VH-VL binders against Putative metal-binding protein TM_0123. Designs and how they scored, part 9

Target 1, 252 residues: Putative metal-binding protein TM_0123, of Thermotoga maritima (q9wxx7)
Amino acid sequence: NFGKTIVTTINPYYLIVSQLLGDTASVKLLVPPGANPHLFSLKPSDAKTLEEADLIVANGLGLEPYLEKYREKTVFVSDFIPALLLIDDNPHIWLDPFFLKYYIVPGLYQVLIEKFPEKQSEIKQKAEEIVSGLDTVIRDSFKALLPYTGKTVVMAHPSFTYFFKEFGLELITLSSGHEHSTSFSTIKEILRKKEQIVALFREPQQPAEILSSLEKELRMKSFVLDPLGVNGEKTIVELLRKNLSVIQEALK

## First folded at step 4 (VH-VL)

Design A14 (from G4 with heavy chain S54D Y57F; framework fv_guselkumab)
Fold by ESMFold2-Fast, scan of step 4:
Structure A14 (fold): chain C 252 residues (1-252), chain A 120 residues (1-120), chain B 111 residues (1-111)
Amino acid sequence: as target 1 above (252 residues)
Amino acid sequence: EVQLVQSGAEVKKPGESLKISCKGSGYSFTNYWIGWVRQMPGKGLEWMGIIDPDDSFTRYSPSFQGQVTISADKSISTAYLQWSSLKASDTAMYYCARLGEYSYDYFDYWGQGTLVTVSS
Amino acid sequence: QSVLTQPPSVSGAPGQRVTISCTGSSSNIGAGYDVHWYQQLPGTAPKLLIYGNSNRPSGVPDRFSGSKSGTSASLAITGLQSEDEADYYCQSYDSSLSGYVFGGGTKLTVL
């Protein structure tokens, strides 16, 4: 089994695939969790890793434009999700526990049992463990966020859009690129909704001062949400639970 | 057809007040934000602030907050930049510029500039 | 000091390629905000040259091109011509300031 190598592009898929396979195959991570995947540039050593891979697991939705020449051995996880559920091709699908439970984990399970049919029972057991963990995250997220239904959170980058939508909160982001939105239109919207804003979030890859102007104006502290798992999280469920605990602290 | 026409050059003394104008034509004035940019003699461009003429919502660069006032009168398609008390360091060319389409945060059309000279 | 850093000057001969860099930080270009470029000919107001990292307005020749990577952007001018002598400015949005920021400007001389 050490003869087969699976390359995952971002850490959340590294966590999922590693948990599903255990010792069955070598699993490699392309983009370190401390690096911004939107700004990742392929180095010669990275190209060699991709050329030698037996399977590449990637997000899709424009997150990995460098994978065009490797399409024949690449699985784009976003292809598992019905297009009608996607928002403006926002690529942060791995942070939605419902997407993980119903599309991502089942889809990866199917791909991996085709590569390792002799390990089907073991992989199935691991998939069921992940799904069980996701059920507890969904339950606890619902309990924590129900009192904040209809409230607004602000982030510098729209990484938790799918997550907050699932639990009934509005997310306003400072990122330019939304249709019909300038940066100052977004600030105007935030200031008009200031009484409904319950939390400000930034990410570890962003500078501490990314929200400094809004922190001063709204008199609120920002908290760090980690979409990629920079603190040595071992499973996707652990990553989601750590983020939920930060959200709960911010909303207190 | 889109044009921004600014008021003429001004020569002032420190402590005097001043209001300069920027008139838009050839487009729907309330559909585009107007920004103000300073260029000191021989120096680079500095963004001062911006206004939405539709509701007069304004934002300023931290360096210019409290130093100038930006306003607009949408009935005559005109934006304004005002000082209550000029300093010699305010000597500069002042440009107004129209914000482009919403998603890009760029200035697509610029006025010709208003030269303001402040000297004792 | 300007928030975006440009070299104060660049020079090239007619027909050559020059590149003007614009270095930002993680609160502006590094945060994903687009970079726009303006050309200021001597004695005139600035004119939009490139918007949204790489888009050209109508009337701007394709020998002008823009790119963005990481915390930096570049303006490339190929087939350099004497009428390209001008000051060039990059501009982006900075979320830590909630405002627009300009580079210090680059004077292009055609030798």
Scores: ipSAE 0.564, ipTM 0.823, lowest interface PAE 1.9, mean pLDDT 91

Design A21 (framework fv_guselkumab)
Fold by ESMFold2-Fast, scan of step 4:
Structure A21 (fold): chain C 252 residues (1-252), chain A 119 residues (1-119), chain B 111 residues (1-111)
Amino acid sequence: as target 1 above (252 residues)
Amino acid sequence: EVQLVQSGAEVKKPGESLKISCKGSGYSFTNYWIGWVRQMPGKGLEWMGIIDPSDSYTRYSPSFQGQVTISADKSISTAYLQWSSLKASDTAMYYCARLEYSYDYFDYWGQGTLVTVSS
Amino acid sequence: QSVLTQPPSVSGAPGQRVTISCTGSSSNIGAGYDVHWYQQLPGTAPKLLIYGNSNRPSGVPDRFSGSKSGTSASLAITGLQSEDEADYYCQSYDSSLSGYVFGGGTKLTVL
């Protein structure tokens, strides 16, 4: 209502919460989209922002260890998702359009109408707009990716694991998810599967050379997938559509 | 070299006011919070409160809320702990310490200010 | 009273190993908050010894190590030396107090 502040940890949740609330409350983004959220370190000013927040919206699954002392006013979005659907506690749940449609957007809607009951109708309308957009992304993703069912994609970091699984593709990652160097055993496994590898992806925060040895061996270029929205995307649907466009280009 | 230097020992009577200081050097003063910790003679450490020197935002332990005032002057890189009316039970060593707020530990400590309150 | 429980004293002979325990509750260590350890030599200010459960600041010998499990943490000192004789304090954050809590302190005597 009057001067309430909501802090979101990463840009995808900033986009969702901002779209749901419009001008109803001040929505702040903690981790800039160009920063690696796995390596983010709080400054005293960031800690003060969290302290003054009326509500914190966070991912969970270990992505924000600095939120331990704020847990009483924090909503962890991962708590909305049935545990059986999670893969090795991979935290990149915001990139799965089915998780967004069935769990994340409905869960955030419930939290926000409880804080702003006078805005229930407006927030419901915005939630329905997001779900409608997600339905079109899901439909278009099936059309684009169905021919590649059972094929493999390689990424330096497992950010799109849930996305590719929903559309029937296997993801192999160069890192263990702990930002470690690639092992020879992992490279050997990738080369064993080279006939079914259809695309190589890296992220904006990663060095351009991170996949250079595989690009040479597989005679393929890598493309940049953006899990956080570094290019001024205004909605979660726009973020997913831009990534789908890159995936389609890579599969040409 | 990070250093916190505290003001000298004080001997006071009950009812007197007192303000002690903690001056930081060797780092950007506004990038870290300052905490105050009491140690009564022969006893353990008790957290009193913290301050963000960038805007003087304070947090107090429930036991010390209303008993003391914590303040800071960022222009001279100095934090303060103040009593309006001292009691004999305020006799203690008072430490300031630099707080890494996001990770909840005190990495550098002042040498301490001994405050003795007696009739 | 202290919110974190430590034994008031421990003792060991030179060259031996001692362990100092720190037991909390569901609002602090049990909630997942890190445990930090401070060494206070007689007549001096406390000094950071271990931070973030198990990390050593520059200059702290590897004879000092920390661990955390459930609602408790431990400080281990191996190869005891006479200069290790000091008071040791654990510290964590407590969500119910919205602030910082210390253990009651453990006096280590090297016999």
Scores: ipSAE 0.000, ipTM 0.433, lowest interface PAE 14.9, mean pLDDT 88

Design A22 (framework fv_guselkumab)
Fold by ESMFold2-Fast, scan of step 4:
Structure A22 (fold): chain C 252 residues (1-252), chain A 118 residues (1-118), chain B 111 residues (1-111)
Amino acid sequence: as target 1 above (252 residues)
Amino acid sequence: EVQLVQSGAEVKKPGESLKISCKGSGYSFTNYWIGWVRQMPGKGLEWMGIIDPSDSYTRYSPSFQGQVTISADKSISTAYLQWSSLKASDTAMYYCARLYSYDYFDYWGQGTLVTVSS
Amino acid sequence: QSVLTQPPSVSGAPGQRVTISCTGSSSNIGAGYDVHWYQQLPGTAPKLLIYGNSNRPSGVPDRFSGSKSGTSASLAITGLQSEDEADYYCQSYDSSLSGYVFGGGTKLTVL
């Protein structure tokens, strides 16, 4: 059934829903790929888009506080994930390939076939394609990362917390969100674990200098991980594979 | 059809070396990891380790790290489990199994019974 | 013992229903990893019975069903037959071990 509009809040869900639906419905992205979703504010045109949407797909966990008035037509992807698996309400659930395989893709599949029951077979086929791609990401991530089980990675922002945890690496972050200062306790922990630290990561929107002191102290370069797909990635699997490639470069 | 065929039963003495095999057929051998599972007489299943035959990358259970060696020869679609020095406590049935989607074991070999006694 | 806990035995008469439990922890079933079930007939290799919590491979009768909730999973067998007498094992992935874990096994006796 054509003529319905689905709005997704952030680019990873735009990639997933667009792949699941193909030509079945119009899929719109609310937060541009290069914008920081934690700092996003609605423009009047965005509010109109949300009002006219037949379904809104959002992350949840406080990432989209502006969606309260649209709650009745919004699916919060985080509701698909058992609460006990969430770490301190860290919203970056779309970067965990196990969450994608077991909860996010199946949950979105179920929602979409209820909206488009006449397209159930087509959507199921696309969901199976995504899961197959995720299986290859999981396999290759284990091959790349299991040798580093118990090692530590430092990031300026905790976007890959769930990802690194799945593969047995500890993640220390300089901030829990968009804080400007790093706590003394965090600095002491990093220095104490200096010999366990195998990589330093930052995100595209962060200043290049954000890890400069640690780069000098640890004699390591930082690399850029992209949680949102700012480079025109076409699928969630492609986004994860691009990031895995960067992680592999950083580790050796 | 997918098949995993294991080598025959072995009777060994403590201190001897042993290498048992698991040959895959009916599928692309390098596209699936192979796992090894031990079952002691009258006991349950214990995962020992896995190997990716495409590059011989291995991962072991903590209990079996350093106790056995898992290897593969992709040119003949065969995985191996090896001991440098057997102990009486190694007496068990050993299964190889194909790992699907890094998740579950979808096809199993018939098992190789290893008996270690003086 | 085993990382996943199963009752060591269960019994039922032909035609009855039995349920076999599999209890894990926050690092395996509680972490959202799927539960799979294997049937081992006496003197044979294990055979995949249920995968992905509730899916049956071709050839497995619908008398066998699986479910998962929280940190636990269950295998239900309805309409018990003498041919169902076997050992049943659950299996999942454990993130703290970065590896695969099996239950201790449950011996089903058909009375």
Scores: ipSAE 0.000, ipTM 0.430, lowest interface PAE 18.3, mean pLDDT 88

Design A24 (from G4 with heavy chain S103P; framework fv_guselkumab)
Fold by ESMFold2-Fast, scan of step 4:
Structure A24 (fold): chain C 252 residues (1-252), chain A 120 residues (1-120), chain B 111 residues (1-111)
Amino acid sequence: as target 1 above (252 residues)
Amino acid sequence: EVQLVQSGAEVKKPGESLKISCKGSGYSFTNYWIGWVRQMPGKGLEWMGIIDPSDSYTRYSPSFQGQVTISADKSISTAYLQWSSLKASDTAMYYCARLGEYPYDYFDYWGQGTLVTVSS
Amino acid sequence: QSVLTQPPSVSGAPGQRVTISCTGSSSNIGAGYDVHWYQQLPGTAPKLLIYGNSNRPSGVPDRFSGSKSGTSASLAITGLQSEDEADYYCQSYDSSLSGYVFGGGTKLTVL
């Protein structure tokens, strides 16, 4: 089984699968952490790597339209999550620590032990390690965010929608996904709710100036949240903890 | 030792056909893509296309699609670049190069080049 | 024209630092594709100098380094030597062309 190759589409799943498998299999990352997965397209070497993969781990919810021809060997992580828990077509499910704990990590564990049944004990131990880390993130997130229940956060892109919803905060976004301009109705809603807005966030790949008008109007500075792990994060728990630290700084 | 050895220089007339070669040695030929790169006299590098020798799957630059044919014979670890009808504008140095480790897609080893001169 | 833009020439004296820029767009470097650098000495084939934005192959001196930010990349050469006189090319992948792209090349002159 050591000879099997697993391809993961985005860095969060690369971090999870790599931690679960260790040296058991070759794990390859398709979309670099600094790339926008919504705008990614396949190089010839990517297409070949996908054809030769024994298993592809993907997000789903429209994030990877190029995987239609590889669907027979692709596991879409979003299929592990009950549909009623999904918000519209928002694909950023990997940033919800409850989704990770109850659906994503257990679902990936089941898929991987079927591929590597002789490694079941090792993979189980690694899955338990991840879940334990997620429990500490959930605990610390509640402690940090409970005082802000019912408050509003503004982001340029809706990547942390599931996260903020879990902890009782409203998220307003300047973009519904791929929109490059802010609607008049959205600006009006932000201004109407200005007294309950507690933080402004943008992402590493976005221009520093994307929130400049709102920063000036609301007299707040924006902070950078990293949904994909552009700074060499080694685990999904580390990625979530770094983002929580930024959120705590913004709310203080 | 990884090595790519290309066929010798060619002097041809417009309208003639030509097939040049690139032989790999010192590695498993079918495990790496082979790319072709053109360099016109005094000009820069232009990617033409690539081939996977394991199944002869090819991809071409839009500028070279339909102008050349890339092929490979894995039994003799050789890739080929072919023209059905040469033009004077095809005068250039042609390099083959091995595509390195995924996912970087860099050209790690290069052939010495084949100079093709097309004139009447 | 080149999809990746490099200055046509750069010059420096022995011992100095020079940098060579490679400017792309949202369809290549800006889309997150890696940048690689090649050195071409006069009359020879190109040789890999930097891959994956900042990695050096064995045998390449640490005087050569690469970096990438946004839609651009840079090759830095410190402690410039006469043997560094060559053409330098950046290379990436372009999603709009569905193909590999090279910069126009930069001739480095050591004065």
Scores: ipSAE 0.170, ipTM 0.689, lowest interface PAE 6.1, mean pLDDT 90

Design A26 (from G4 with heavy chain L99H E101Y Y106A; framework fv_guselkumab)
Fold by ESMFold2-Fast, scan of step 4:
Structure A26 (fold): chain C 252 residues (1-252), chain A 120 residues (1-120), chain B 111 residues (1-111)
Amino acid sequence: as target 1 above (252 residues)
Amino acid sequence: EVQLVQSGAEVKKPGESLKISCKGSGYSFTNYWIGWVRQMPGKGLEWMGIIDPSDSYTRYSPSFQGQVTISADKSISTAYLQWSSLKASDTAMYYCARHGYYSYDAFDYWGQGTLVTVSS
Amino acid sequence: QSVLTQPPSVSGAPGQRVTISCTGSSSNIGAGYDVHWYQQLPGTAPKLLIYGNSNRPSGVPDRFSGSKSGTSASLAITGLQSEDEADYYCQSYDSSLSGYVFGGGTKLTVL
């Protein structure tokens, strides 16, 4: 049904929905992958895009407060995930390959076949391709990270919390959110655990200096993890694989 | 009522040692950090360092690392700022202030200040 | 030099509005760290005025407000009163210094 328009809020969902639908419908991305989605403000052209959408696919967990007036045509992906698996309303659920495999991809599949029942077989095949790709990412991530079970990684912001937890690593962040100051209790915790800290990560949207004092103190270089896919990634599996490659480089 | 009470004014000569104090009351002393802030006459505020009284963990500003020692005695709810050898350039008002999670690490209560004069 | 830049002085008449800026860099405010504001009345210790960019402690009037955007923060004071005459300091955390930084201070004069 080429006449329908699907709008996705952030790039990871654009990648998933685009792969599931192929040529079946027009899929549009609201927040560019280079922009911070938590700080995003609607432009007049964005409002037009949302008004014209037949379906909006959003993350939820407070990431898109501007979607309240469009709630009746919005699917919040976080609603697919059992609440007990969520950590402190951390919205970065799309970076967990187990959440993607068991909740996000199956949930989006169900929503999309209701909109396009005549394409059910095609969408199912695409969903199975994504799940197969996620299985290989999970396997490769487990093999790469098993030797580091119980070790600690440090990030400026908690974007990969769910990912590292799945593979047995502790993530400590400098701030609990985008605007909160670093607690000195957090700095003390980082330094207390310095012998088990194996990597420092920042994001493309963050200034290079954000971890400079810890780089000096710990005598470690930081590396860039990309939660949104700023380098032209075509699938969610490719996005996860590129990040895994950076993690492997950092861990050496 | 939360209070931080600092020791009285000091007049010292270059080369002398000094230890000033900051006593907390009206709250759980070990649940908050104590920071030290310098204000030279007619100038602004400079952060010197902090201490967690629960285990005496300290952090210093690069400008004050090795210049002063911060310590605390949690049994008497008191933090200290110490110089082994004072310089004339140490003449300033010294404030202690507490900070913690509930104030987003802002200094929510301040001591009255200790004036340190180093001359002749 | 101060890591956070404030104008050295600002002035206004009673009942008017003034704004005090605090300009940082990518290693502090630009990195997303919170900005706090302190009021220092003549001859007294500083007092917390605004914490976490825009929150007021108990006892601070609504006429004081804070905001943050990009690498800068602002303190707005509306309905100026003579008792507001004081020095105002912003503070944030700086990742390059691994510690707190204060602005140079702004002296508010109320005619």
Scores: ipSAE 0.012, ipTM 0.574, lowest interface PAE 8.3, mean pLDDT 89

Design A28 (framework fv_guselkumab)
Fold by ESMFold2-Fast, scan of step 4:
Structure A28 (fold): chain C 252 residues (1-252), chain A 121 residues (1-121), chain B 111 residues (1-111)
Amino acid sequence: as target 1 above (252 residues)
Amino acid sequence: EVQLVQSGAEVKKPGESLKISCKGSGYSFTNYWIGWVRQMPGKGLEWMGIIDPSDSYTRYSPSFQGQVTISADKSISTAYLQWSSLKASDTAMYYCARLGEYSGYDYFDYWGQGTLVTVSS
Amino acid sequence: QSVLTQPPSVSGAPGQRVTISCTGSSSNIGAGYDVHWYQQLPGTAPKLLIYGNSNRPSGVPDRFSGSKSGTSASLAITGLQSEDEADYYCQSYDSSLSGYVFGGGTKLTVL
């Protein structure tokens, strides 16, 4: 219905919900894509936005602890995904194009047609458009990454764990959480595998120096993967394609 | 319970070799890294290097790479710090310390009592 | 020299609050690495006081607390006692050096 407001917590869900609804409802983004969602704290204006929301779309898996009092109007996207497919409660489920195709987009579609039954046909068409785009990303990702099956990539933060697993690459991270010290056991493992390490990645929110010692020791440069879309990406498919392009550049 | 016991004080002349020890007890020695820290008289703490006793893998501070050798004998739960040729500038208190593991947090949770090394003619 | 900057000395009277700062850079504390604190009583080895920015080992009174913000960390001591007179060192990991770094140390004097 006209005049409803949907609040999404992180930019990937803002992109998906906005594409599904078009001008059917007001869609708002809570956490700017340049901010670290793991460290986000509510401002008074954010609290007002949540109070006025008709529906809140959130990730779950501990990413949004501030949504406890709004649970009754919140949909946690992680609830759409079978628990056995989740890895150590890693919340970065939106970067897995198979999770998007089979669980996230279909789940959001069901929620939104219940809120806007009069727009079911339009929303269905938009959902099919997203799924079609995801199929092209999956195809292109397999073509690009098949030669690197069994190879290792290193990241400072485990945001692309699900993505790399889908395409047969091992991901080693410097930290298991938000702000842990780098273990020498992890560095030792990385150096032991140096011949199979094909790329080093960091994120826009991280200091440029986060991988400096490994860059020097492995004689490799790091590249920036963007899990949230800080560069004005308009769709989830565009966000995934841009990251794939960076991965392909790193693997040259 | 957990203890790191270091060898006794040493008085040496420049050019002499030296090997000091750090014996761990009260825990599984091969499950924790052992680090070495120098403290020159009246100065602060300087990290020198670290060893994994399970396979003798070592990492050194850039300032100490090539100047000392860190080793371990896991059969007797002992780590070593050694110099092939001492200099007067090596006069310092040397501490060994166990690297605590807490889900990615690297800190020195137990320390040896220190070995004072004096190098003079 | 020290990669992490601490004031060389701080002083307080019994019962007062003192704070000891530890200032780093983008390659250590600013890169997200945790800060740990050690207490060294005269003539003794250092002892772990705070780990992981704000956690206390068993036996450390809650008068000691740690915090971290941006490129800096702080150790706070409330209800200062004569037994707290010691040298205090912060420690972190530095990615550009590929190793652990200590602050220069702060001598706490209880007046």
Scores: ipSAE 0.026, ipTM 0.613, lowest interface PAE 8.1, mean pLDDT 89

Design A29 (from G4 with heavy chain L99Q E101D S103T Y104H; framework fv_guselkumab)
Fold by ESMFold2-Fast, scan of step 4:
Structure A29 (fold): chain C 252 residues (1-252), chain A 120 residues (1-120), chain B 111 residues (1-111)
Amino acid sequence: as target 1 above (252 residues)
Amino acid sequence: EVQLVQSGAEVKKPGESLKISCKGSGYSFTNYWIGWVRQMPGKGLEWMGIIDPSDSYTRYSPSFQGQVTISADKSISTAYLQWSSLKASDTAMYYCARQGDYTHDYFDYWGQGTLVTVSS
Amino acid sequence: QSVLTQPPSVSGAPGQRVTISCTGSSSNIGAGYDVHWYQQLPGTAPKLLIYGNSNRPSGVPDRFSGSKSGTSASLAITGLQSEDEADYYCQSYDSSLSGYVFGGGTKLTVL
């Protein structure tokens, strides 16, 4: 073995763990940022990567069912979050800057300093840098979204549910997960709230046509929110800031 | 027992008006949508539109928008499909079917169908 | 005319397996919308056979199964019986049309 290897399942955790550890250990990403983690299945090379890992950092909440045989070396980030704060077991917890600040970053910090006690001071400094960055995202998000408190946002998939809830906006989705159908009851609810709807969002992996009927009906353009960081973002704070920038553009 | 019972067969001439019915029983009528589906002789199924009987909210397929009117009377658990002026091309079997909410957007119970023949 | 494409006919002998495909696009099946299947016996109304891609209503034998991948769905019938001779339709939702769409239908003949 040539040193410790940490495997992260999805890109947001790759960004956080990589920033916390720097050059302390090899950090690998299992699910490419452009792939849908809900549809991911292990290839032989992926299984080898997991077997060789000293620690696996995963989301939980059913996002990684293939990790059952690796549970002894897996940390499920969702275990850091009080269950009463979770909404219908929605797994998109990494997009909530309050969850990141109070639970996810502190929880990962504790796990990593136990693994690398000789690097405690360095890891602590990097954790404080992430928290400082999250504070600026939270501040700027309140400034941008406070005027829209009580307004409604529509997405095809409920990836930003926790984010919009934190800042006082309602999120209505066309699907409760992946591969669910949209009924006219949902469309009727959206149209009933037409005057409250301030933005329509889709994700990079979704076809542009997924919101076409609503764009026509509401006479609104949709914008792309990126939950996983497909554009080479280097930190979780950068990922959140890029998404906030898109939200601000959509709300103009 | 859930049932959708449709009105009887109709023979009409071009230009005449027609209103056919679909009566639901054995369930809470206002908790489900009623969809209408056309099947021309020897052809496949075509979705025409749907109504929520609780508030009479309707949605139509683009092909049927303005060609037919869908309505409902929740006090008698009945949905309707109406033409102001029939054409020979309206000759078809017309089905009503029950559809659930967001997670149940399939047609689980169907009426027996109403055959509409439009000829001179 | 159909935005969901099915083969117009399939045939098999008793006891064999047949599959019926339903091919869509990025605005319907490819957008993640569920696929439902209906069986129409000669002279009768359609009956729900499969819902939500792969689920069977009570009373539908396990010989019938559904699957979905990418922009397409499939209905598989194993242990084919003469009573299975019918027309089969897939159905999904299309976001560009803002409505439900049916496949053109497949006539199954049991030889």
Scores: ipSAE 0.000, ipTM 0.513, lowest interface PAE 12.6, mean pLDDT 89

